# Designs tried in a protein design chat: VH-VL binders against o60147. Part 192

Target 1, 175 residues: o60147
Amino acid sequence: MLEKNKYLYIFRHIQTNQVLLSQGNVLKKTALFQLPYPLQKPVAPNGMRPAKLRKDHWVPLLKVEFPNESMFQSVFMQLLNYRKYRSVQPLTSDLLKLPIPVRRRKIMRQEVPNTIADLADILNKEKFPENSVRLQLSDKSDSEYADWPPSVQIDSEEIKLSRGFREKTTVDEAR

## First folded at step 9 (VH-VL)

Design tb2 (framework fv_tiragolumab)
Fold by ESMFold2-Fast, scan of step 9:
Structure tb2 (fold): chain C 175 residues (1-175), chain A 121 residues (1-121), chain B 113 residues (1-113)
Amino acid sequence: as target 1 above (175 residues)
Amino acid sequence: EVQLQQSGPGLVKPSQTLSLTCAISGDSVSSDSAAWNWIRQSPSRGLEWLGKTYYDSDWYNDYAVSVKGRITINPDTSKNQFSLQLNSVTPEDTAVFYCARDHYLEGMDVWGQGTLVTVSS
Amino acid sequence: DIVMTQSPDSLAVSLGERATINCKSSQSVLYSSDNKNYLAWYQQKPGQPPNLLIYWASTRESGVPDRFSGSGSGTDFTLTISSLQAEDVAVYYCQQYYDTPYTFGPGTKVEIK
């Protein structure tokens, strides 16, 4: 019933490259629970999960428009499941040899490429109608992390970067 | 053995900037297992956490909302120390100031000796 | 902000007897991902900085006598001194470090009866 529920907003941390998913252009503090468990003895600020959601640290990565809320919910839930699956996989021996802070930094840096690849994988698996899903990116080169199905149309216009979880994007303001 | 040694003036005039330094020995200010905190203590407010700085591939800081906008906590890797600057002080900022280390989020295990700062004309 | 409260404000206990101090947080300080309570206890004597006794609600800091113990989870915590010694006369503070700003309780003064 809420039209904004057909838009998936993906945000990234400006320093760590960690990713948060949102059902709207506003991030809620509960989105922090999407981030993985600390694997062992905590390092400030509690392993990979920040203690607080700081609006100035998160920027839009991409916006996905679905034709209806049902498709949005399906893709959103599958993305959360992909993230959970990644968080419980055993670490490679190469990562295990690294000190915990270095290891966490490497894992966090991969969240943007991983999330984009996971989104494309879900959309390739689902057989949505041609050009039914619209993607708008803050940096169009990030689309190169994956091969997109015929159901996806990538917008020629990039998202105007607006910082903070309490701000509307320029694209949303135009519509 | 890790030790923290504080330095700075004990008297500051209203509207001026309070500046304190905490020198670290036995650990590195850029240690990725430590965070470096400033706390103050007064009869009216009790123990009050002001903020922290820490290194995890890059420098980060967090500040208490009560002082946000007039506080800066700054590491100095060349001198192995960190500092507190608190702008536009008022008599209500009169307190004993402590620096402290938070190691692996296991509480604040090492504290400086404390500095009594009086804000008066 | 997470508000910390302590009871009692002051406590008089005879040497060798048990002292108990209570601490409550306005919201849970239990982190479900690692199942740890982000709560510490400090001892402060006149003219000295606070001294860490216990972290993660129940883990004793190195060098702290075993008569000190912490217990509790979520919002309700207790510091216990099983057999009070003369050197234990001090003010005791609980502190949460679950969320910033980190916050301290108002303190409990422990005296000899």
Scores: ipSAE 0.000, ipTM 0.473, lowest interface PAE 17.0, mean pLDDT 80

Design tb3 (framework fv_tiragolumab)
Fold by ESMFold2-Fast, scan of step 9:
Structure tb3 (fold): chain C 175 residues (1-175), chain A 121 residues (1-121), chain B 113 residues (1-113)
Amino acid sequence: as target 1 above (175 residues)
Amino acid sequence: EVQLQQSGPGLVKPSQTLSLTCAISGDSVSSDSAAWNWIRQSPSRGLEWLGYTYYESDWYNDYAVSVKGRITINPDTSKNQFSLQLNSVTPEDTAVFYCARDHYLEGMDVWGQGTLVTVSS
Amino acid sequence: DIVMTQSPDSLAVSLGERATINCKSSQSVLYSSDNKNYLAWYQQKPGQPPNLLIYWASTRESGVPDRFSGSGSGTDFTLTISSLQAEDVAVYYCQQYYDTPYTFGPGTKVEIK
């Protein structure tokens, strides 16, 4: 049963609120390359070893179901481009007043509202069919960070954080 | 102007807890533009940053690895001060201790007078 | 940890002459997003706490005489005293505040020749 990639799985860090995008329901170590700020310091001053992925520190934020793989790929690539664009913009004067750790914490905390706003912006610019994109959130109040186009249907059921994306699907639970 | 005034004992026995206080005048310990640091200075280690506390919707701290597990830096908003507690001291902890403010990432612009702490039996 | 080194360990300069102190960091302290070097210079006289002279590698602290200047970027920094005065006899320290733990150089002692 060859299912095409039509799901986008979005994770958030339980402590930092940083966001990782995934094409599958399980985070891979390579997803850490999306982060502009490492979660831990290098062991050596010139050490560039990637941080270990602590899967228990990442929880579901949002699952997006697209009508087909083409729409998924378009939105996924655009989200990565939005993140890259944000990482190279000059910092505001308000942020520059803050100590680096405080500044990084504020930037990291904004990744959830920014990702949700970016997703909505992309979906509004793309003219997808009415009710063709399904959103399921861990916390439905997070949908309030954006205005959604008619193409979006928000699922009434929230994702259970204790089970994540990696545990039984709706089909498995119906057994 | 902003001033920092230090107080605490100058002699501590090995294995005991060193406790120092830094009283702030002319600024608030909960100011969102400041972090409150402890630094020590000894001939063997030079100037060594120990840690800081700062306010950002909640209190946060960070500590140097050399003292992590033995150190607590704690703000007191009611008295407008912050303190250092260093547990299980050894003679190697003998140093002049300073408190200092960094403000808007413009370096440490205000320092306490310093407290010489000798750890000996 | 970012390791700071200074050269020379000590420097003897005649009154009115130029004093130059070098500081190196083991990794860059330049933050690309704001294009600032997170490096400060301090002066310490006997029995006193360090006194901030320069922040952002080249910005003079309020009240610091014009004869003090900072320069450099990334990993290599210089503090210059253009015309040494008697009151400038002190130990000078560089400090990075790019990342915690904040770290200081070992100091350079400036004396009158």
Scores: ipSAE 0.000, ipTM 0.489, lowest interface PAE 15.2, mean pLDDT 81

Design tb4 (framework fv_tiragolumab)
Fold by ESMFold2-Fast, scan of step 9:
Structure tb4 (fold): chain C 175 residues (1-175), chain A 121 residues (1-121), chain B 113 residues (1-113)
Amino acid sequence: as target 1 above (175 residues)
Amino acid sequence: EVQLQQSGPGLVKPSQTLSLTCAISGDSVSSDSAAWNWIRQSPSRGLEWLGKTYYRSDWYNDYAVSVKGRITINPDTSKNQFSLQLNSVTPEDTAVFYCARDHYLEGMDVWGQGTLVTVSS
Amino acid sequence: DIVMTQSPDSLAVSLGERATINCKSSQSVLYSDDNKNYLAWYQQKPGQPPNLLIYWASTRESGVPDRFSGSGSGTDFTLTISSLQAEDVAVYYCQQYYDTPYTFGPGTKVEIK
């Protein structure tokens, strides 16, 4: 039987640059719980469920293929922990001088470089086999936000077609 | 400086296909920060969003349930335009049709001039 | 679908008077990811397409006079014209773009008394 959950799908918000991690090629609305900002928490009007995701807001950032589910789960959990850690750190004095909406926008814009740097840091700390982790990026220049270990192979082909939060126009090629 | 120019026939017979085109100047139909919408307006239904096409690493469409199954919105990158096809029209489809751009998720900032389409025998 | 309602259906105000239009959505249009309300206001004059006035509930579109302002959050929104001018006679529509299908309010007709 084929292993499940050996792919990590990372999406970015088209306007804000905020990042969401997904264990599948479709974003679930519960992914909004990953967002660290108190006023941006996914709360329905009655408080019972998260806000609805809009599929046109999110575009693929990168796809990571791991050799097995164990490695996927380890890296995925570590990425979530890195993001939570960043959200509770004291803000720099420069950021504190900015109005809250401007400050928040500036912090959100850094999520793409931060997520890429965090992924690379995790992979550098782990002892994975050479060329065992494959990265496919939507914009290959984003790989320059970090130095990658020998375990990582960056695909020369950028993501052109992908399943995700978006409605598909073509048949699923992973079928 | 972004402009949308509509073209297409103003009279369509019941059961036929309504076809309209929206030509874009000052922006690209494949811009990943834009989406390209069709809206219609009639006295009975008011303003009614029909659907949109947008480029996000691939082309995608969203359609209103009221027209789903008989509507197609297609981009044409070579001509920098997008089109609407609405099949099996009835007199209830009589409306002024508009194309419109939304940009950076900031509402629909540019609209075409509108096309009155009458569905009658 | 998200249902949009507006009140009043028509409003007659004197020149220089304040005009207030209300819009309600059947569910919240506040998007938690960017903390923005996905609500726009449009002005439509006879024979013309709708013209964008306000986006993100309170951000005025470039070129729109400062007498127009939007406020509100979640499900309840207001468009205010602080001092009505003759050129402001039009039908005003709110629109949610939080989820598809995008939906418009039924419109509020603003007329001179």
Scores: ipSAE 0.000, ipTM 0.493, lowest interface PAE 13.9, mean pLDDT 82

Design tb5 (framework fv_tiragolumab)
Fold by ESMFold2-Fast, scan of step 9:
Order: structure tokens, then C-alpha cells, then sequence
Structure tb5 (fold): chain C 175 residues (1-175), chain A 121 residues (1-121), chain B 113 residues (1-113)
């Protein structure tokens, strides 16, 4: 009996910095529907279309461990809602002055700091018990995008897995 | 005032590589508001966009499908220029080649002087 | 790819008279998020590179005389020269920058009658 819904895995694209959320340590192709330009809808007009799922193009950003499934589901749902809210906000005048490809790249690059800030905001509002949520980052400097509540414990060890939350093997190295 | 100055050979033999350079003044090749394009013009095809390179935290390239696999567009930050390399040329590649800057907000607002490249044996 | 078409192929207009050039795209170049048409017009004189006249279908580039104007939306666009002058003899191209590959129209040659 594994508590499969206790962990939130967050990935970032190595080229675009776009973010994908996953309930498992392996990205599924359906996660691509989280991107602003989903594969089943018309792509954005600029020729710069989201990459198809290449698992080797997505690296771990952070892993969140919750004390139970209820807390995980609450935070995960709220994080998805924050992302949806951001996607429908009017663009600033500064962004509208940029060419569409440059604008999209700037928006995509902001997904990492935005996701981290949103996660922290949700955790600050939820008032979970002290040290009940464990955060492990690939780059600890990313934690500086937000102020964390007392409920959050940041792991001293960074994620050192190559291209996913799976440990690097000799088979992966041969590829 | 931004200016683009082109250089490169005007004659290339079939099957060889065409190489052109575009030197930039008044702007930076790594400017995050600009993209650097190559266009060619011939009587048979008219104006044909070949591709672009641009910098936004990292370098990116886009290429026209018609030349994808034969084309490379490379920036050179130290010399503030960008280049075109087109492999395996044929007489049908004979054209006037232009480099150009675009913002999309203003279209392609700055163009190089053009280079006539003839592909013949 | 988005295909651009222009009409007429050539146009002869007397000095001081109005010249009208039409451009059609095979797909809409109107972007719904910013409500802008990603369509530009260029002027090319013999021996010179193209020169940008109009961007976003109707916005005149800095330094371009006010006799040049662009109009239209979606798939149908027009470039108008309200009072043709001798220096306006050139080939005029429309270009979409909505999607890559960027594509140009075949050009319209404007001559004095």
C-alpha cells in the first residue's frame, strides 16, 4: 500500500522553463495539456510551438512531500487553479509591446518563479502544522522566489537526478 | 541608427557550402527584442524567408522547412554578427541574399545591402 | 504554410492619383489575444533591399510619408497611396509574420502611366 498521492513532482523544460505538475515521479504525455498551448487546440501564432513530450527535455524542479493525501490534493488543486487564473489575466502593456515569440518566451520563463511563488502562497494560507511539508529542490536558490511558512521544511540535500526523479543508471549513461 | 553590413563570396560551385556573414552596428546580436533573419530573392521564388536566430536567456533558431537540414544560422556575440551556412547548393539556390532584423511589432525594419550569390560550375 | 496573394500584378497610375494594392492570406493573421493583424508592407526599388512601410496592417513606420496607408483585417488587406509621386515607382510586397515560415506576396509593380 503506497501513498501515491502524497508527493507532488514539479518539472521544468530545459529550453523554455515551462513547468509541468505530476502526481508521479515520471511524466505522462497527458501532462502536456497543462501547457498554455495544448496539443489538441490550435497552436499559438508564431511558429514556436510547445515541444512534444521528450522526457529527456524535462528536468526536476522540486518535490513536495505532504503528510497525507488530503493535504496533497488540496494544495495540488489550488496550484492548478492558480495556473488557470494566471493564464486568463490580461497581459501587461510591457508584454504587449514585445513580438509574440519573444512574449511567449518571457511568459514561459516566468513559470518557474511563478509556480514557486504560488506554491508558497498556498502553503502560507493553509496553515499546516510546523515542519509538516518537506520541500526538496534541484537548485536551492529557487527557494528565494518566495517566503516560506513555518509548515515548510526545506531539505538540505538538492535533487541530483538527471532528467526526471529517477536515479541515473549505467543504462541511462550509455544512451 | 541600426545598420547591417553583409559579406561573403558571390560565386559557389554546386554541392559546396554557401557562407555569408551579417555584421551589426547600433544594436546587439544578443538583444532580447530582436531576431536576426536571412531572406533570399530570386525571379522564380520571389522573396523567401530562410530562418532566424535570436537570444532570450539562450539561443534559439527557426528554419524554413524548404531548407531545413541544409541550413545553419549562427550568432557570434564577440564580433556582433550572425552568419548563414547553406550546404549542398544547387543552381536553384542562385539568389540575392539579405539579412534583416525584426521585432514583429515593426516587421523587418532594418535590412542588409544584399549579396548576389550565383551557383554555377 | 500561409500563402500570400497580391493583386494586381502591375499597376500604372498617373502622378497625383490614388494607387490601391490588395493582399490576401490563405489563413487569418489576426491574433485574438492582442487583436492585431500580423501583416507588413514593404517597398522595393531596383538595386535596393525591401523597405518597411506599414506594420500591424495599418501602422505607418517612422519616416514613411502619410500618403501611404494600410487597411484590412483577417485575410484581406489593402495598401493605398493617396497621391502617387515619382519616387513611389517600386514593387510593393505584403508579408505575414503571424507564423513561421514568414511568407511574402509575389509583389505588385507600381509604374507611372
Amino acid sequence: as target 1 above (175 residues)
Amino acid sequence: EVQLQQSGPGLVKPSQTLSLTCAISGDSVSSDSAAWNWIRQSPSRGLEWLGKTYYYSDWYNDYAVSVKGRITINPDTSKNQFSLQLNSVTPEDTAVFYCARDHYLEGMDVWGQGTLVTVSS
Amino acid sequence: DIVMTQSPDSLAVSLGERATINCKSSQSVLYSEDNKNYLAWYQQKPGQPPNLLIYWASTRESGVPDRFSGSGSGTDFTLTISSLQAEDVAVYYCQQYYDTPYTFGPGTKVEIK
Scores: ipSAE 0.000, ipTM 0.483, lowest interface PAE 14.1, mean pLDDT 81

Design tb6 (framework fv_tiragolumab)
Fold by ESMFold2-Fast, scan of step 9:
Structure tb6 (fold): chain C 175 residues (1-175), chain A 121 residues (1-121), chain B 113 residues (1-113)
Amino acid sequence: as target 1 above (175 residues)
Amino acid sequence: EVQLQQSGPGLVKPSQTLSLTCAISGDSVSSDSAAWNWIRQSPSRGLEWLGKTYYSSDWYNDYAVSVKGRITINPDTSKNQFSLQLNSVTPEDTAVFYCARDWYLEGMDVWGQGTLVTVSS
Amino acid sequence: DIVMTQSPDSLAVSLGERATINCKSSQSVLYSSDNKNYLAWYQQKPGQPPNLLIYWASTRESGVPDRFSGSGSGTDFTLTISSLQAEDVAVYYCQQYYDTPYTFGPGTKVEIK
């Protein structure tokens, strides 16, 4: 049951707007390796021990329910590939003119609209059955960053947010 | 430009609640790029960070352990301001209080004018 | 909590001469993943709030004269005023924002000799 995950969770950082993808309702430390600007604290002065993920600094952005595991895996892998592609693209001349901290902040801020647009693009290409993919957002206005295909049904119920919030899922959603 | 304007009483009696307000112009209190801080300054303790509030789809607060349990920092989106409430004050809480904006981890770039608060009977 | 210390407590420098202020943190404020030091410097004149001069240990805030420079990494930091002007008479504070609670140094008073 744990092996038949059909849910994609996307989280965002509360100040920087950086985005993390998760196969489950809670973030694991390994998700930090997705970031072009990793937020891991450096190793402790008394050893080479990585800092722990600060889960209360991340909130749900959206949750996607797919009809089956195969569709979930396909979309999840494509979304990771889109993020990798974006991370290696040359910066525009406008961005290169900005001081490094200002430039980094501006790039990080765009991860939410970029991730939502990427998700919609993947779903438009895949041509899934009408109303087969269910999307639930924390802020419904974020759906406006993209044009969604007929396969996507946007849930009228928004995800409840609070500091340290973690949605409880059934056993077949956990991974 | 962004400006912060402070208001509140300069004299508070021991055991009562200290209440200050910081009005924001040129930015939104719900801006997702900013956190809104309270700092105090006294000759005995120097500059001391008390806490912050910030918006990212929901409101969050961080408080210094030294004041945790006595402090509340509340935003007011309708008035574009944020406030400080510090309960059960003692003479040791006498300080100049500042509000300040923290912008994307680049330090506190905008400060209020400061409010001297004296705690005495 | 991260403890910040500064030296000297006070410094008297002649006009046009170099002023150097040191700051130490009880633990590293260098974030190895982005190679940034989460350290800021503030200037405070009597009756005024602190004013941000330097962030990320060495990046000058917009509008700050180029005679102000920050250097250092990890636990040891320096603020340098290359040619002191009369308007630079103030108390200078370092601040870490690597972790909460944010903490400030005790300040260094800069006066004209």
Scores: ipSAE 0.000, ipTM 0.481, lowest interface PAE 16.2, mean pLDDT 79

Design tb7 (framework fv_tiragolumab)
Fold by ESMFold2-Fast, scan of step 9:
Structure tb7 (fold): chain C 175 residues (1-175), chain A 121 residues (1-121), chain B 113 residues (1-113)
Amino acid sequence: as target 1 above (175 residues)
Amino acid sequence: EVQLQQSGPGLVKPSQTLSLTCAISGDSVSSDSAAWNWIRQSPSRGLEWLGKTYYRSDWYNDYAVSVKGRITINPDTSKNQFSLQLNSVTPEDTAVFYCARDDYLEGMDVWGQGTLVTVSS
Amino acid sequence: DIVMTQSPDSLAVSLGERATINCKSSQSVLYSSDNKNYLAWYQQKPGQPPNLLIYWASTRESGVPDRFSGSGSGTDFTLTISSLQAEDVAVYYCQQYYDTPYTFGPGTKVEIK
């Protein structure tokens, strides 16, 4: 019996900076379906999807602890919606001038700052209690991509493990 | 419109290699949003997924354990097609074989016409 | 491997009547990250390949009539044909694409009474 948890684990790709969201501290192959995600012919391609889940190519970006499952699910679904929204936006003229592979690399590189900005935007719109959301980062400087609401408490301790979250938590994998 | 057209022999002798090809039109075999699958169908086993090939910076293959190292699925970018080779066939491999496109947003949305392959002496 | 089962094996339904097909997976196919069920339904008519009807358990494929609907979550899924037409005589398969190997149900044959 697996229980849904209140933690969001965010990973980034070491080469492309593409981002994957996970309810568990270990990525599943199904996480690859997050990348790139146009519902129709893409106006803004997000770059290439990894074919295999190579866990050694994905490192922790941040871990978010929510006060309950309902708040976790709300924020998590909104993050996925923000990613889908970004994938269908028209490209700027600057990006359109670039060759497709260069354009894709530039778009993928933006996923880390975009995900962090989107997370902060969602948390600013949701009126959660003061210090109710705990954020732990692998690199504290990544917190500077956004302004955080009073609901967010940023841990002074960085995630020290260089591969995955597996040794950091005993939280069960979701379903 | 994406279309898949299959070709290959309908009769293979036991112990030989079964070889089929799936030609793609309306999409690229190296599309980084698609995967290219082989499925077989028989009265005894029903629909059985055999494996897929797909391009993501490099070529990758996934195979069903049930075909136990006898299978190879290969893309051909110059002809815009992909193939199936199944080694050391037995009468149990007799089936209708289908190729199909998998879009990560959806299930298998485009299928080839199917090829009945009979394994018999 | 995830094992798929379907019930009934076959059903006979009068024209205009509702047809209901059930599908069960041995493990949950709900992906918690996007809250989507990675389950598809296919229709196969004699001499034809399977045709995708529904993906993500409940999303109709483009061009599929609205009399077809999918429901369910986790391990239990249903395909409903609200008003059976003559052209709906076929075998219907559920399929999980949550994990490889992808697996199909054994099929449900729908015939006219």
Scores: ipSAE 0.000, ipTM 0.475, lowest interface PAE 15.3, mean pLDDT 81

Design tb8 (framework fv_tiragolumab)
Fold by ESMFold2-Fast, scan of step 9:
Structure tb8 (fold): chain C 175 residues (1-175), chain A 121 residues (1-121), chain B 113 residues (1-113)
Amino acid sequence: as target 1 above (175 residues)
Amino acid sequence: EVQLQQSGPGLVKPSQTLSLTCAISGDSVSSDSAAWNWIRQSPSRGLEWLGKTYYSSDWYNDYAVSVKGRITINPDTSKNQFSLQLNSVTPEDTAVFYCARDHYWEGMDVWGQGTLVTVSS
Amino acid sequence: DIVMTQSPDSLAVSLGERATINCKSSQSVLYSSDNKNYLAWYQQKPGQPPNLLIYWASTRESGVPDRFSGSGSGTDFTLTISSLQAEDVAVYYCQQYYDTPYTFGPGTKVEIK
């Protein structure tokens, strides 16, 4: 975007707990490329349709406000790199013993705790000023997935974001 | 039988836009089981993937970083084809260009005949 | 980017004999979610586009003769032509489609002794 941004929004899927990152309070269709697949879209055995972005399926998980755009960009890119790294790592032998559908459910279910842990790890490595990063959660218990550094201030107010995305095409409105 | 038929000029002047089209028969450009790719081949670079377009509730494009910023791949559902536009060409862009179908992400199973594009004054 | 390498650059094989081509990727192309290797092999004859032979490292494309077989997993892959025929003289390329940009090996030229 042309505007300066210092906010990171994270959304979760209501059924699968898959996670999508956004640079704004609106989730764009292109965010589907963030799903934990090495390809830009899911494999479609039997020619099944790739997953669609439906705004009613995604809810806010958390919002992070950074002191400035530079810190936002650094953390955002690091989170994308962590997610990419996780998507290409070999699975443990325990997961490989599971049937593929069960394995995929288990992996997807872990995206919320993994993303929160990754965010905290990045913020613990960076030496940001005390109370300079503001964290708002939809469910405050999700903060328990990680130990937060002194730079993070957890806000008492829950996120009040509408589900969905700003951009709509004729196809989106029809579907 | 699915076939891809390429068309476009074989000669382009430096700094101008290289424009090619790939006409599809036997499949739909908006098929949700396919992606539509452009590849080029030259002695110096070998086979080089340039990008793709595909339909999944909406149209998406992906481009190789080497050409990102000067490449556009666009579908045309009314003519059942997709195009390549490469801006600001140089003699180093001289290559045989191929369009290809990526079906179910099982490799590129159908290819166009190829178009030799020479970038020269 | 995932870098693909092939060996040998070229090989000469007598008619009816076995040809073996190796391909290596700079990182694993095994997708853990479906246990598939996102690796394809193509054959290219002069003046023609590449022709898909093998996908998912070992699955033969429809219409491809059974003398062509693919094997390997992760980062090391092999294309075998069990009994070389005159029509098999071509350049062979491996390609990963695990991540974009999709990348090809430099090719292996197979010719008759």
Scores: ipSAE 0.000, ipTM 0.459, lowest interface PAE 14.7, mean pLDDT 80

